# Designs tried in a protein design chat: VHH binders against Alpha-tocopherol transfer protein-like (Ttpal). Part 3

Target 1, 343 residues: Alpha-tocopherol transfer protein-like (Ttpal), of Mus musculus (Mouse) (q9d3d0)
Amino acid sequence: MSEESDSLRTSPSVASLSENELPLPPPDPPGYVCSLTEDLVTKAREELQEKPEWRLRDVQALRDMVRKEYPYLSTSLDDAFLLRFLRARKFDYDRALQLLVNYHGCRRSWPEVFSNLRPSALKDVLNSGFLTVLPHTDPRGCHVLCIRPDRWIPSNYPITENIRAVYLTLEKLIQSEETQVNGIVILADYKGVSLSKASHFGPFIAKKVIGILQDGFPIRIKAVHIVNEPRIFKGIFAIIKPFLKEKIANRFFLHGSDLNSLHTNLPRNILPKEYGGTAGELDTASWNAVLLASEEDFVKEFCQPMPACDNLLGQPLLPEGLISDAQCDDSMRAMKSQLYSCY

## First folded at step 5 (VHH)

Design g25 (from b01 with G99V; framework vhh_7nfr_2)
Fold by ESMFold2-Fast, scan of step 5:
Structure g25 (fold): chain B 343 residues (1-343), chain A 121 residues (1-121)
Amino acid sequence: as target 1 above (343 residues)
Amino acid sequence: QVQLQESGGGLVQPGGSLRLSCAASGFTFSSYEMSWVRQAPGEGREWVSSISSSGSTIYYADSVKGRFTIARDNVKNTLYLLMDSLKSDDTAVYYCARVYDEESYYGMDVWGQGTQVTVSS
């Protein structure tokens, strides 16, 4: 493997009088144990440039880069967490670092979507049948995220709640190492989507959502299958296409009402009867139960206390030693307006 | 210049076996994932199997698992599909295809002419 020009694999030891006076050292992050099968280890080597013998070395290099370039960024530095970003960017350290920074930047910059992100806060979306994850993976081991915009009633809750539910599902899926290697497939059913509903997904929201999915979230999207799209969908796609990377745009497959082309891409034995398959009726309750069972994990991960005012989400606002209590209060007040705390 | 050429198709009885070959030329075969895709009369395309550039990672459609075996010879620039326990439903034109987008099993840019497989009594 080639050496990074920034000496990412070793960090200088930091020692100061203040640090030497600390009563207790922070706990070490938990050790990583690989859960991949031998076949997935081989796939990760071939598709992601993941060399098992250098995996933890690569994770340490990314950790060192975070500590060096973004020392104030409030982020997990656990092996398993950082590995998500390396896998999403094929072990390119610079791209993985930028993805990590963007991930936290998106969470900070869009509190309407990312504040109070937990299953119990999304009961209306989940109960609507807007989204589910199918019980069976495709032949490549990709989970299939099924989205039905027709189940959304705008008068019940704003479109950002749908986006929250998608993000929550992606956070759950990416916890699996198998998903980190295999990626996901999206199946979007546009049956019954009106022009009025479509108007809620304008170009500025589309740019934000697409930007987060492509550059702010560590997931690999293998295909996006659109079924039952109305005539207006070509206009919608024309609006979003400029925001898509070329490779992702080429992974959009429009099937219309004839499911023969869908079945070419997603075999009938993994699809519910609603999409011409043999895997029973579409079930959203099972995935909702999985999400609700993860409630405490989401509360712990997304409902954390605020950072100190001199360490505001990865960027210091004021010079060290020159801040007043009033300036700190104003900075923290601004940050609190953007973040949700479970305390 | 860049070309894929299939051979080995034919008429076979149910339960029989066939071996399809695909000769690749005009590109670095060993650098690409390769796939077999079939199309039955009146149906859309169905992906059958894929093999990574090294041959280490292999995938099969559920309809052919345990009956078909994909293999490659990077020295001879040849892709193979060994078809065992053939069924009438396996009747199709079989295409060899080069995968340009390894992150999408349907991301294919170079296709062969196809070879007809007919399974009939």
Scores: ipSAE 0.153, ipTM 0.615, lowest interface PAE 5.5, mean pLDDT 81

Design g26 (from b01b with Y100P; framework vhh_7nfr_2)
Fold by ESMFold2-Fast, scan of step 5:
Structure g26 (fold): chain B 343 residues (1-343), chain A 121 residues (1-121)
Amino acid sequence: as target 1 above (343 residues)
Amino acid sequence: QVQLQESGGGLVQPGGSLRLSCAASGFTFSSYEMSWVRQAPGEGREWVSSISSSGSTIYYADSVKGRFTIARDNVKNTLYLLMDSLKSDDTAVYYCARGPDEEDYYGMDVWGQGTQVTVSS
């Protein structure tokens, strides 16, 4: 973290910027650089309506809409950040804008999940083996998020810590352009889940979690595979089902203890032995190491102080205070009302 | 009545070739992604290949890449699997399946009855 101490003469980025200041057009200007393979560029064109020749125009259109319709929204306007929302909504500007607004609304409305969201704060969940991302993608390039609810011990920490770990993992995964195009698959292992554990996942929490995943997060969930579901599953599903859109509900697949149908979608060579695969034993340590190595990125994104009310209004608070404070409060209330739209 | 009917299976020597066909009826075939799935004796189902509704996007299992080719004819409502350089471990019942569909349904929801492929010397 020595950005301010870097000299112009020692930075490779500064050398590139100097080249861009020449009278000739630069060959490769600094800024957003696409990391997609040629095959993924083709896939994004076909599945997401992403036209590389118009990518910057599309990003600028979304940026302009944010500035015009939501001037008080505190958000990144970087090309790479906005592109996540365009890809998640197949380059539909209106839907991408609503997703962005909902994303920030969800973050501000649930501080117990989003406050101080960083790997070092979640050591107990990570060490429990509740969650991992498998080392291999499925045939479509989707990362597989594996969750094991039975690994959670309610007396050790509240259920919101599990939700924090899921969200942290989704934030890490969506940083990858490949994941933005391909999406993810969830593998949920319900083995050993008791009535006692299920009682902690009530309808209020279910509504919030499902609302965020469906309408408040720029990730494409392609399938949810459920294995080893016990008799309690009907009760758990009854809590969840009312909050699911029909489209999403149709992406839930129940495999029971017979893994034959699971293997039609997730080939054995990407699955651990626990799920009938050949990719070794289930490993949570490798994904935990990836998250911990990303600590600084999460601190920058989720652990920074909120902007002052003065910055939202574009005017300094006056020494007499009261009228300026009232104006600031009104702007903050308007912003909060807008940002809570995801619930 | 939504139906998928496979044909073209049989006994073939190692290194041989077979062409499987799947005739679709009762739905708008051109609107769905289609897949081939196989099941070896005593084993679970194994996904083999998928093809998008337009035919432009194709996926293969690592075990069949370079040897198998999936194709579709949207005018004839028919899915194909062209199998070259067949190995004994390719012995299985091959099923035609509708899906996975990216937009509304990611899983496979309609299955054919299967066609037996036996690779033996």
Scores: ipSAE 0.013, ipTM 0.474, lowest interface PAE 7.6, mean pLDDT 80

Design g29 (from b01 with Y105W; framework vhh_7nfr_2)
Fold by ESMFold2-Fast, scan of step 5:
Structure g29 (fold): chain B 343 residues (1-343), chain A 121 residues (1-121)
Amino acid sequence: as target 1 above (343 residues)
Amino acid sequence: QVQLQESGGGLVQPGGSLRLSCAASGFTFSSYEMSWVRQAPGEGREWVSSISSSGSTIYYADSVKGRFTIARDNVKNTLYLLMDSLKSDDTAVYYCARGYDEESWYGMDVWGQGTQVTVSS
């Protein structure tokens, strides 16, 4: 009975283009495909309470919670992205949600670290030899992040540049599903660190860095091995320790000059000569090349949001749920949309 | 009292086989990751193998892959290391060790006294 009036409307923009002018839509991206081996699937079940048959259900539950409780949060809702947070919190939905919120909150709260975060902006740190990821994983599949604080020269750039380089490296590492399940190991070499250098790492900076690593980033840290620590390190550790979760504090291993102690945890065949290993000399150039090759991905994914809904509505800059949709006019909504697109 | 007791070490010729056992007592064995660690004369400790609480996830040092097999019996509270194709470089004191918790991959809080393995002609 409604045949004359009940027709499907086409989009005006699509309908206004000729067939020769309208480009074909790109093919649909493939759905989430698990890259884990059967052994890693078993490990994820045992350690993370990850059940493959419920994986997409769990991801959907987290997605629904984000949209309900934090509707203004500019974040990826992709299965693969959300799965990082579930794996980092052993599939505890509430803890995974809080980690995601904290992840974005940390990025907004510390512009000295998170503004213009890209490899090309960090060439001085990268060229200093401050950090690298070793070419071989440990036997449990953990990547080893090696840092050398003595390579930092305070007169060349502020300590926040070192923190930026660490965060950039963690963002690259966590893209791997194997790393999400296995976690990482940190090897910190304190050789040559003076009291003067250590004075730049005070309680305020320590609190912020430890807070980001424990509560603001979806990474599982399995061990922190510290070698060549001078007497000053006990002071640095005393500053850090109150901010560490008890479980993580128990994974700090102080080896001093005892490389035999280090080798009970990290086999010689994955370590460079500097740490008693057989994997050649410590190479920072290869990891630097990996980071620089990822420049476009970092620019696309890690844009810093600009101010929105502040001067016109008298609200704080970058509000997390502090401004409702009803309090933003069309101009402020358009501005927010553009600022949070990272394009 | 929490205890780990190793047995099964001895003298064997190159290419031979040995089976090490570790008897655990005083804790819920089935809840902990277990490891074998060795120490050769004049050298530091070297991690050999680890097995998850259930026995489903197993790791080996590259030096022993394909030659050694780690196993556990949660009913008998016993950890095993089956060593095949033994080499002179395998000569060491072998220690049984308990992981600190289910996620502590490198942290060991309880150690046995060790059992000597000597590979020589």
Scores: ipSAE 0.175, ipTM 0.626, lowest interface PAE 5.9, mean pLDDT 80

Design g30 (from b01 with Y105F; framework vhh_7nfr_2)
Fold by ESMFold2-Fast, scan of step 5:
Structure g30 (fold): chain B 343 residues (1-343), chain A 121 residues (1-121)
Amino acid sequence: as target 1 above (343 residues)
Amino acid sequence: QVQLQESGGGLVQPGGSLRLSCAASGFTFSSYEMSWVRQAPGEGREWVSSISSSGSTIYYADSVKGRFTIARDNVKNTLYLLMDSLKSDDTAVYYCARGYDEESFYGMDVWGQGTQVTVSS
């Protein structure tokens, strides 16, 4: 016996809308439907080993591997979600699986960054002008994430809030199938950053952030362009470089104050005036508005209560609905063991 | 000195087969991902295939999948490309490279001198 009157939510689903607003019965949950253009389907085939005719088969193979190898992992198994990991690792099942495990391990291991991850919780960072996504993509279709560390004032909030804002933006960007195929570019403006301010980004934090970006997040970073860096930053980068994977290290470009080399990869017509471009002044408000408009989606995905232990095996709860501490400890130890590569 | 040296190229008829080898020296071969990249006359470089450090994870370009097989021997420090059902479009200089990158080749930091493969009737 089900009653429709039990629901207090009156908003119609997008799937229930028609041109004539005719009332429709609830449709079956839609399966994955590709939103890529023909050109992007071709690009994904050539660059990612994505065969449209095998896409759902590949997603199912990854799903089966998760269920078999990591039954204790609490994760979405939706087609669209799993496809992010396949695209980030060129449809290599083993690498995609490791990325998925690391993704959840990194999120669980750093609650200071990943708990309560939603735009309204980051208003101070967003209003500071610390980050934005430029309105135009680069010639390869990559969105450009622009960050300005000098906009951070350490006395106002800890550095982890800036890291939260970066990951919130990455989570938003990766929702786009175009971004999953094309990847992103980072433009980091170090103008005004002192060694004192830079010291807050210590080796432990740097190792965690770099580790997550390299091994724990399903986004393809195609280049990191650094502008206006202090001369001493080349020495700092030389110290950090041995801890970066060669692939990532070779994607770092230090341009200094001469923007001619920047314009080789990021043409002037997509850059704001601050970086020698013709696309108007740097605008952080538009991206902030995009993030805030996504508030409810982030609350649903990142701000829900987590159970004491994940239950991917359908484990029975105690009669009172409680999970025993012993069962939780064993499950948590198993998960920590599986997520060792995040550390 | 860190070096990669390719061999095994030559002239073959369409439908023929070739085995390319790449001898690595001066670094811990077993610790690096390895790739094959080709360049046709007058064209840019095209990624062909990559293999993980252990050999368990393998990638192929769609143009060669089902026809080419990449393999490695970490004891002999050698990378292989087994090329079956060769087509005229496979005519190129084939380069062995250390590392792996999706599209930009930035992750490929050491390159061999190349070996010429010509598929012609």
Scores: ipSAE 0.000, ipTM 0.147, lowest interface PAE 11.6, mean pLDDT 77

Design g32 (from b01 with Y106F; framework vhh_7nfr_2)
Fold by ESMFold2-Fast, scan of step 5:
Structure g32 (fold): chain B 343 residues (1-343), chain A 121 residues (1-121)
Amino acid sequence: as target 1 above (343 residues)
Amino acid sequence: QVQLQESGGGLVQPGGSLRLSCAASGFTFSSYEMSWVRQAPGEGREWVSSISSSGSTIYYADSVKGRFTIARDNVKNTLYLLMDSLKSDDTAVYYCARGYDEESYFGMDVWGQGTQVTVSS
């Protein structure tokens, strides 16, 4: 901290200004209200190059790029939605646009994961204790997503159901502006995972999941902490490392059974007893309740019919609006009926 | 050569104060997030505090919040830790560390050799 800056800040002329004499901030535009604290606004400026005075101008620039380069893309153009992609790519317009396109591409290309994506469809996974979000954030305000692969029983349901639960949780977390700025931490506990069970998570599925998280989802992953992994995991990581971006690869931490190593990164007061912490027992029920309470929001977002058949063919929307059923030919109606289902 | 050199450690009574310094050389100090990490005798490493490249964003471990102050001087390439109201539990070797990623205190790639702080009656 600068002593000189502090003396200038507390000068008599500055100190004489009352709250009523200071310029009021401009009102937020209709439909978007910033929920960030002053500290998070400062952090967003420092880490994401987000300048509050340019925020909505930047959002408009991205919106204009979407309309110009991908006029056929069926997507929300709301300020709050687009801001997620700008924040995930540090306000680089080109990278944010590509992330948005990839986000929708992933949803279309993997219906096994993204179709009918809603909490009530995933009660079995949620009740298994496979994942939770810890009740306390880390010192940087990052939520901690805790995953326990050993809770999955392959004979009960396919591995894609676990992947669905992860993406459902990520969709819920990214709705928070605080999370958009702070990012998340993943804590993966491999205790009890057999070689047989691990074989179900093959290289193809791993590469696809990693690809979506790196290039297809607007969430900033700050660290991946792996505990209780078998020794062979170190060899597996060496094989998959070339497919990870260097930045992401350097955020993977293999702790084995060394909880002191974990505690260097995650303080004991935010961790449950299972990970050497003081925050009580690991609780999955609270996060499950949060997800289930959000059921209607997920149905609205992921279980909507397609409104126009021109979008099914990759054609731009008509200047006059949507194509009615009467304006669609027989082939377009057949395609439309197939796609009028949940993502 | 990329180097971090800590100084300012020593023996102090409970309730006392110390100022630690870390001199950085061989890299563009003003471009990196910097952290202080400590290791108590017989324990693992514990993160203490981090400061962004510009100094505008600062984080503290709950155990030191309100007692310690982290600061940096980008002109002098120096990181500081002002430690007030020292407790016996603060006894540790204190390490200066450079963040690999300017946005995160995770993944430190350059470490100093440490400076010993002993709080004893």
Scores: ipSAE 0.192, ipTM 0.624, lowest interface PAE 5.4, mean pLDDT 80

Design g33 (from b01 with G107A M108L; framework vhh_7nfr_2)
Fold by ESMFold2-Fast, scan of step 5:
Structure g33 (fold): chain B 343 residues (1-343), chain A 121 residues (1-121)
Amino acid sequence: as target 1 above (343 residues)
Amino acid sequence: QVQLQESGGGLVQPGGSLRLSCAASGFTFSSYEMSWVRQAPGEGREWVSSISSSGSTIYYADSVKGRFTIARDNVKNTLYLLMDSLKSDDTAVYYCARGYDEESYYALDVWGQGTQVTVSS
C-alpha cells in the first residue's frame, strides 16, 4: 500500500525463520543497564545516532544478524558487548556486524599478539614504561593513551609484545561506556627513537596494526598527537601513511618540540611535567595496577580453549585442551577464512 | 574571526534540485579539507560529503551517492553542495564544517550556522 516499510518490517521475521534450521540458540544474555550520564546520552544521540529509546532494539537487531549470518562465530552476544560495535559504527547495523566479524577474525589470524593475552604475561612491557593511560581525560572526555617507543629494547623481547600491551589496554578501555561514546586520544612520544629501533616496525606489521585499529577494533580514535619526533619520523610516517584511511590521517597532529601546539588540544592540567603539564610526573604504575587487577577477566576472554569447531561438530571440548584441527569440518574452516579481513 | 556561512537552502519539491554555498573567512581555505553535515528534525547529525584541500579527493555518504556533488572554489573561498533528485529524507539543516570525517563529525573544528533544506510537495 502507501506505507514505505513492509520489506523493512519483514526482514527481521525472514531472518528469524532461518533460526529453525540451526542448533538451539543459547539463552538470552542478561539485561543491560546504561551507565552514561545525561550529558553523555545527549552526546551519543548527537554523534552516534544513538536513540536511548531504541537502544535495546538496535542491540537485538545486531544479535539477530550475528545469529543468522554468522551462526558459527564464537562471540559474546551480551547487550553491553554488542553495543560497543554499534557505537563504533554510529548504529549502522551492517558496518557494526562487519566490525564484530573482523574483531574476531583479527584475534584468530594473529596468535603472536592475541594468544594468552593477559597482564601477567606482559610484565616486561608494562614495567618498561612503554605505555600508560593518563589519569585525566581531555576536554572531550577522551582517555589519553601515552606511548613511548624508545622505552622498548628489541634485544629483550620482540615488537609483538609492545603490540600485545597496546591491544590489552584498548580491550580494558573499551569496557567503559564513557569511552565507547567519547573515544580515545593517542599521545606518542618519539623522543630517542633510533633508525635501528624504527626498522622493526616495517610495512607488514604496520599494515596489520593499522588494519586492526581501523577495521577490527570497536574504539573511536579522535586524535593522534605526536611529540618529540626526530628526523627518522619521516621514514616511520612514510611506512604508516599508505595504510591510513584519509579521515584517520587527518587526525594526526605533529608537534615536534612545540608544546604550545600540543597544549592547544591537550590542556596543561591533564598532562604530566614531561609534556609541559601540571598533573605531576608521568606515572605508569597506576595503569599497570589497573591492568593487573583485571587479570581474571583477561584470562576468561583470551586464555580459554578455542571453541570454534565445537558448536558445528556438536562435540564437547576434550578435558585436557582444544578440539583438534581434524575435528573441524571444511565448512568451519571456510567460515574462519572468510572472517579474516583485518587488512 | 574564523567563520563559515551557509546559503542556498529553501523549500523544494521531491525530485527537485538545490545548490548550497558556504563562504569561508578568517583562515586559509585552500589549506583545509571541508565537509557537509546535515541534521534532520529529532535526529543526530549525519555526515554527507567531504572534499580535500585541492579538490582532487572526494567522499560521499551512501545515502547521497549519485545524487549530490561536492565542489570547492579556492579562489573564491567557497564550498558547494549540488543536490539533485531530492527526496523527503533529505529534509534537514545543512552545515558546512572545516575538516573531514566519514564516520564521525566530531573531528570537525569549525562549523557554520546551517541552512534549512525542506523537501515537500
Scores: ipSAE 0.000, ipTM 0.157, lowest interface PAE 15.0, mean pLDDT 79

Design g34 (from b01 with M108L; framework vhh_7nfr_2)
Fold by ESMFold2-Fast, scan of step 5:
Structure g34 (fold): chain B 343 residues (1-343), chain A 121 residues (1-121)
Amino acid sequence: as target 1 above (343 residues)
Amino acid sequence: QVQLQESGGGLVQPGGSLRLSCAASGFTFSSYEMSWVRQAPGEGREWVSSISSSGSTIYYADSVKGRFTIARDNVKNTLYLLMDSLKSDDTAVYYCARGYDEESYYGLDVWGQGTQVTVSS
């Protein structure tokens, strides 16, 4: 508890270097430009231990750790991508590395969710109105991910399609540096959810989804607001609570039908009429258009062949001319070990 | 025992000013985000302003931007709300509240008893 807080609060780059002995960081590479405002740079310094003068040194340290410990991990190594993981773990190199390995491991462990993940494959879910991102951020700059489980009809497609749409949305949101610093808020509307419908979200699926969000995805979840929950929600929460870290469990707020309780933390001017707000009617079409406009990016990222270390027999495959089978095996063993942290 | 105690409310004319104070005890005040929330007669709660543990990150509701200033004194364990150019719509009970955890956060777990502000001619 105390020791975990201490490790999260100190970056190895800061801990390993004296303030008076710090050399200048390397210059920005041609492909990276910081998009943060001055206020967000200040916020990142205070909340994430991000020092702009050491940013590229910290990114390089993570890159070197990936190359050394996981040489055959199929991953992007550009500054912008690696910075997502550093920001999600407050510039703790070891935790950021673990998150990166888990990110790829979780994606590989659940092909029903992550295979062929692109907007055009999810038109039915998107058109159902199950999910949207509200058009306005809250006063702290957090995007609000709104989900409505009642819009899902189990006879039309399996629950994994809804989960695909959630992760597609999170992949889009985390591309923004502002979102990496500010985090997100989730607004879950349980109006109309029957016991029969809720039974499809059992402990096995709950464990996987929660495990990925906590230990396998580089996003900061600031609050989970639940509205219109039925009396059976105590049963649903009892299923998910054992899989939640204490800090995150304490960020769950059950409002019932009391929208005044919701408005204490989410102001009315960013909420649609459905949630007592003044921002018009709930609009899912605009977010769907944003996702569909990103089709090519998702095809490149999620619709490519298996990583070079994988084969049809589960044994690692090395590209011709690379170093030993033992090193690829070590990377595969490390990835398998990290996959268990997603569960 | 964790406690928050507001003071400084009262009757004021439109266009007037008030300074609210909130005395915190029983916890490490300097480690928590603090907020002001108000409730007008017959209406729900409205978040007004928040300030980070260090005091460097501050947020305001659109209805009060440019008129209200939130501040904190971590040595005195006191939160302030300086209210200028008061309008009849600002009439409410004002509550001091503690953020759930040490980070800038949306949940509030400890509340004061409230202090009444009435803006009336």
Scores: ipSAE 0.176, ipTM 0.628, lowest interface PAE 5.6, mean pLDDT 81

Design g37 (from b01b with Y105W; framework vhh_7nfr_2)
Fold by ESMFold2-Fast, scan of step 5:
Structure g37 (fold): chain B 343 residues (1-343), chain A 121 residues (1-121)
Amino acid sequence: as target 1 above (343 residues)
Amino acid sequence: QVQLQESGGGLVQPGGSLRLSCAASGFTFSSYEMSWVRQAPGEGREWVSSISSSGSTIYYADSVKGRFTIARDNVKNTLYLLMDSLKSDDTAVYYCARGYDEEDWYGMDVWGQGTQVTVSS
């Protein structure tokens, strides 16, 4: 016979119950297949205002805005591509559109960084150990981009090659839907950086780099951890701080040699031995292999012949919706006029 | 005054359980992400768990997954850490921390004084 004992167990937390009771989103239509786990769908809803049931409707709204307001902008209109910009701006259509326009404008306005952008062209930077992506994400699922400026030797190649390698890595990382939702963390190791090396990173280069990362690239930067910085770095930060949005400036952590402070945000089990962690030695070869395996994708995207008028490839548009004619020849002006032809 | 005050620490045997509480005052608790961070004797700080402002998104360090549960009560302005199956390696001072007032922020800006947890036979 069944005899029940009165056993009161601690009630489960409200948070764990609400997660288990969340409705599953409907299956996505053909053309876009969501790769997010259920937890990431929930996170995107809470943090990004992404509603799975409205996802493709929101993508279509952005596509319609591009076609209406920037009909001459040469850009991918694929669901997956446009979704990167919506996620980077928390589904604010106007801000996502501005980010898309800026993304293409930055790519066309800085040829020293964006022309012939391919892993094989950056072999020297990659082999220097200047940057890597750590093999493990942080507990929030953020990939950790580790940068070591002291590995750069200015006499070997200009500072723009380092910026190219960073951009190449960001383009690879943002292809992941998990990264679009979770964002990234940057770990910058300034050990050994001299005044001489620092002099190559002036306010104009800083303004351009910060401008691209804030307003020209669809990636969410969650934190920037700086370790082993010399005292001069506080002066450098004071110079660049006016170019940073307050939100981004508040994400900068200067740890110095205090790895205890670093470990508060980045746990030891994801960090290499060089940063007080237990994840083995810092490995740049694995990330370099990932980039090299992506060679053909980068050739297709960044190494194609340029058309005569860069304005049609996403240069910044005038407030009136007009493309600048400054760098277009007469034949391209005629083609642009044809594109604006109405029945 | 912005303040976080932890309580509930103590001495417990391996396999035992403890419930830590953190009372928040001087700010709108329901608008902030909250975290637990610990520091073992002679070791650096280790992040343990975080919970979003609404309580819907929760993160755990791999070392405590399946054993610890973070929870919050936005009416009482209180953060909790329910610790089950405690191990000697869980011995540490446990700190309550407030995240920045940005939903997508990763850092902490306000810290409590800490509460000592000792797991020993």
Scores: ipSAE 0.015, ipTM 0.480, lowest interface PAE 6.8, mean pLDDT 79

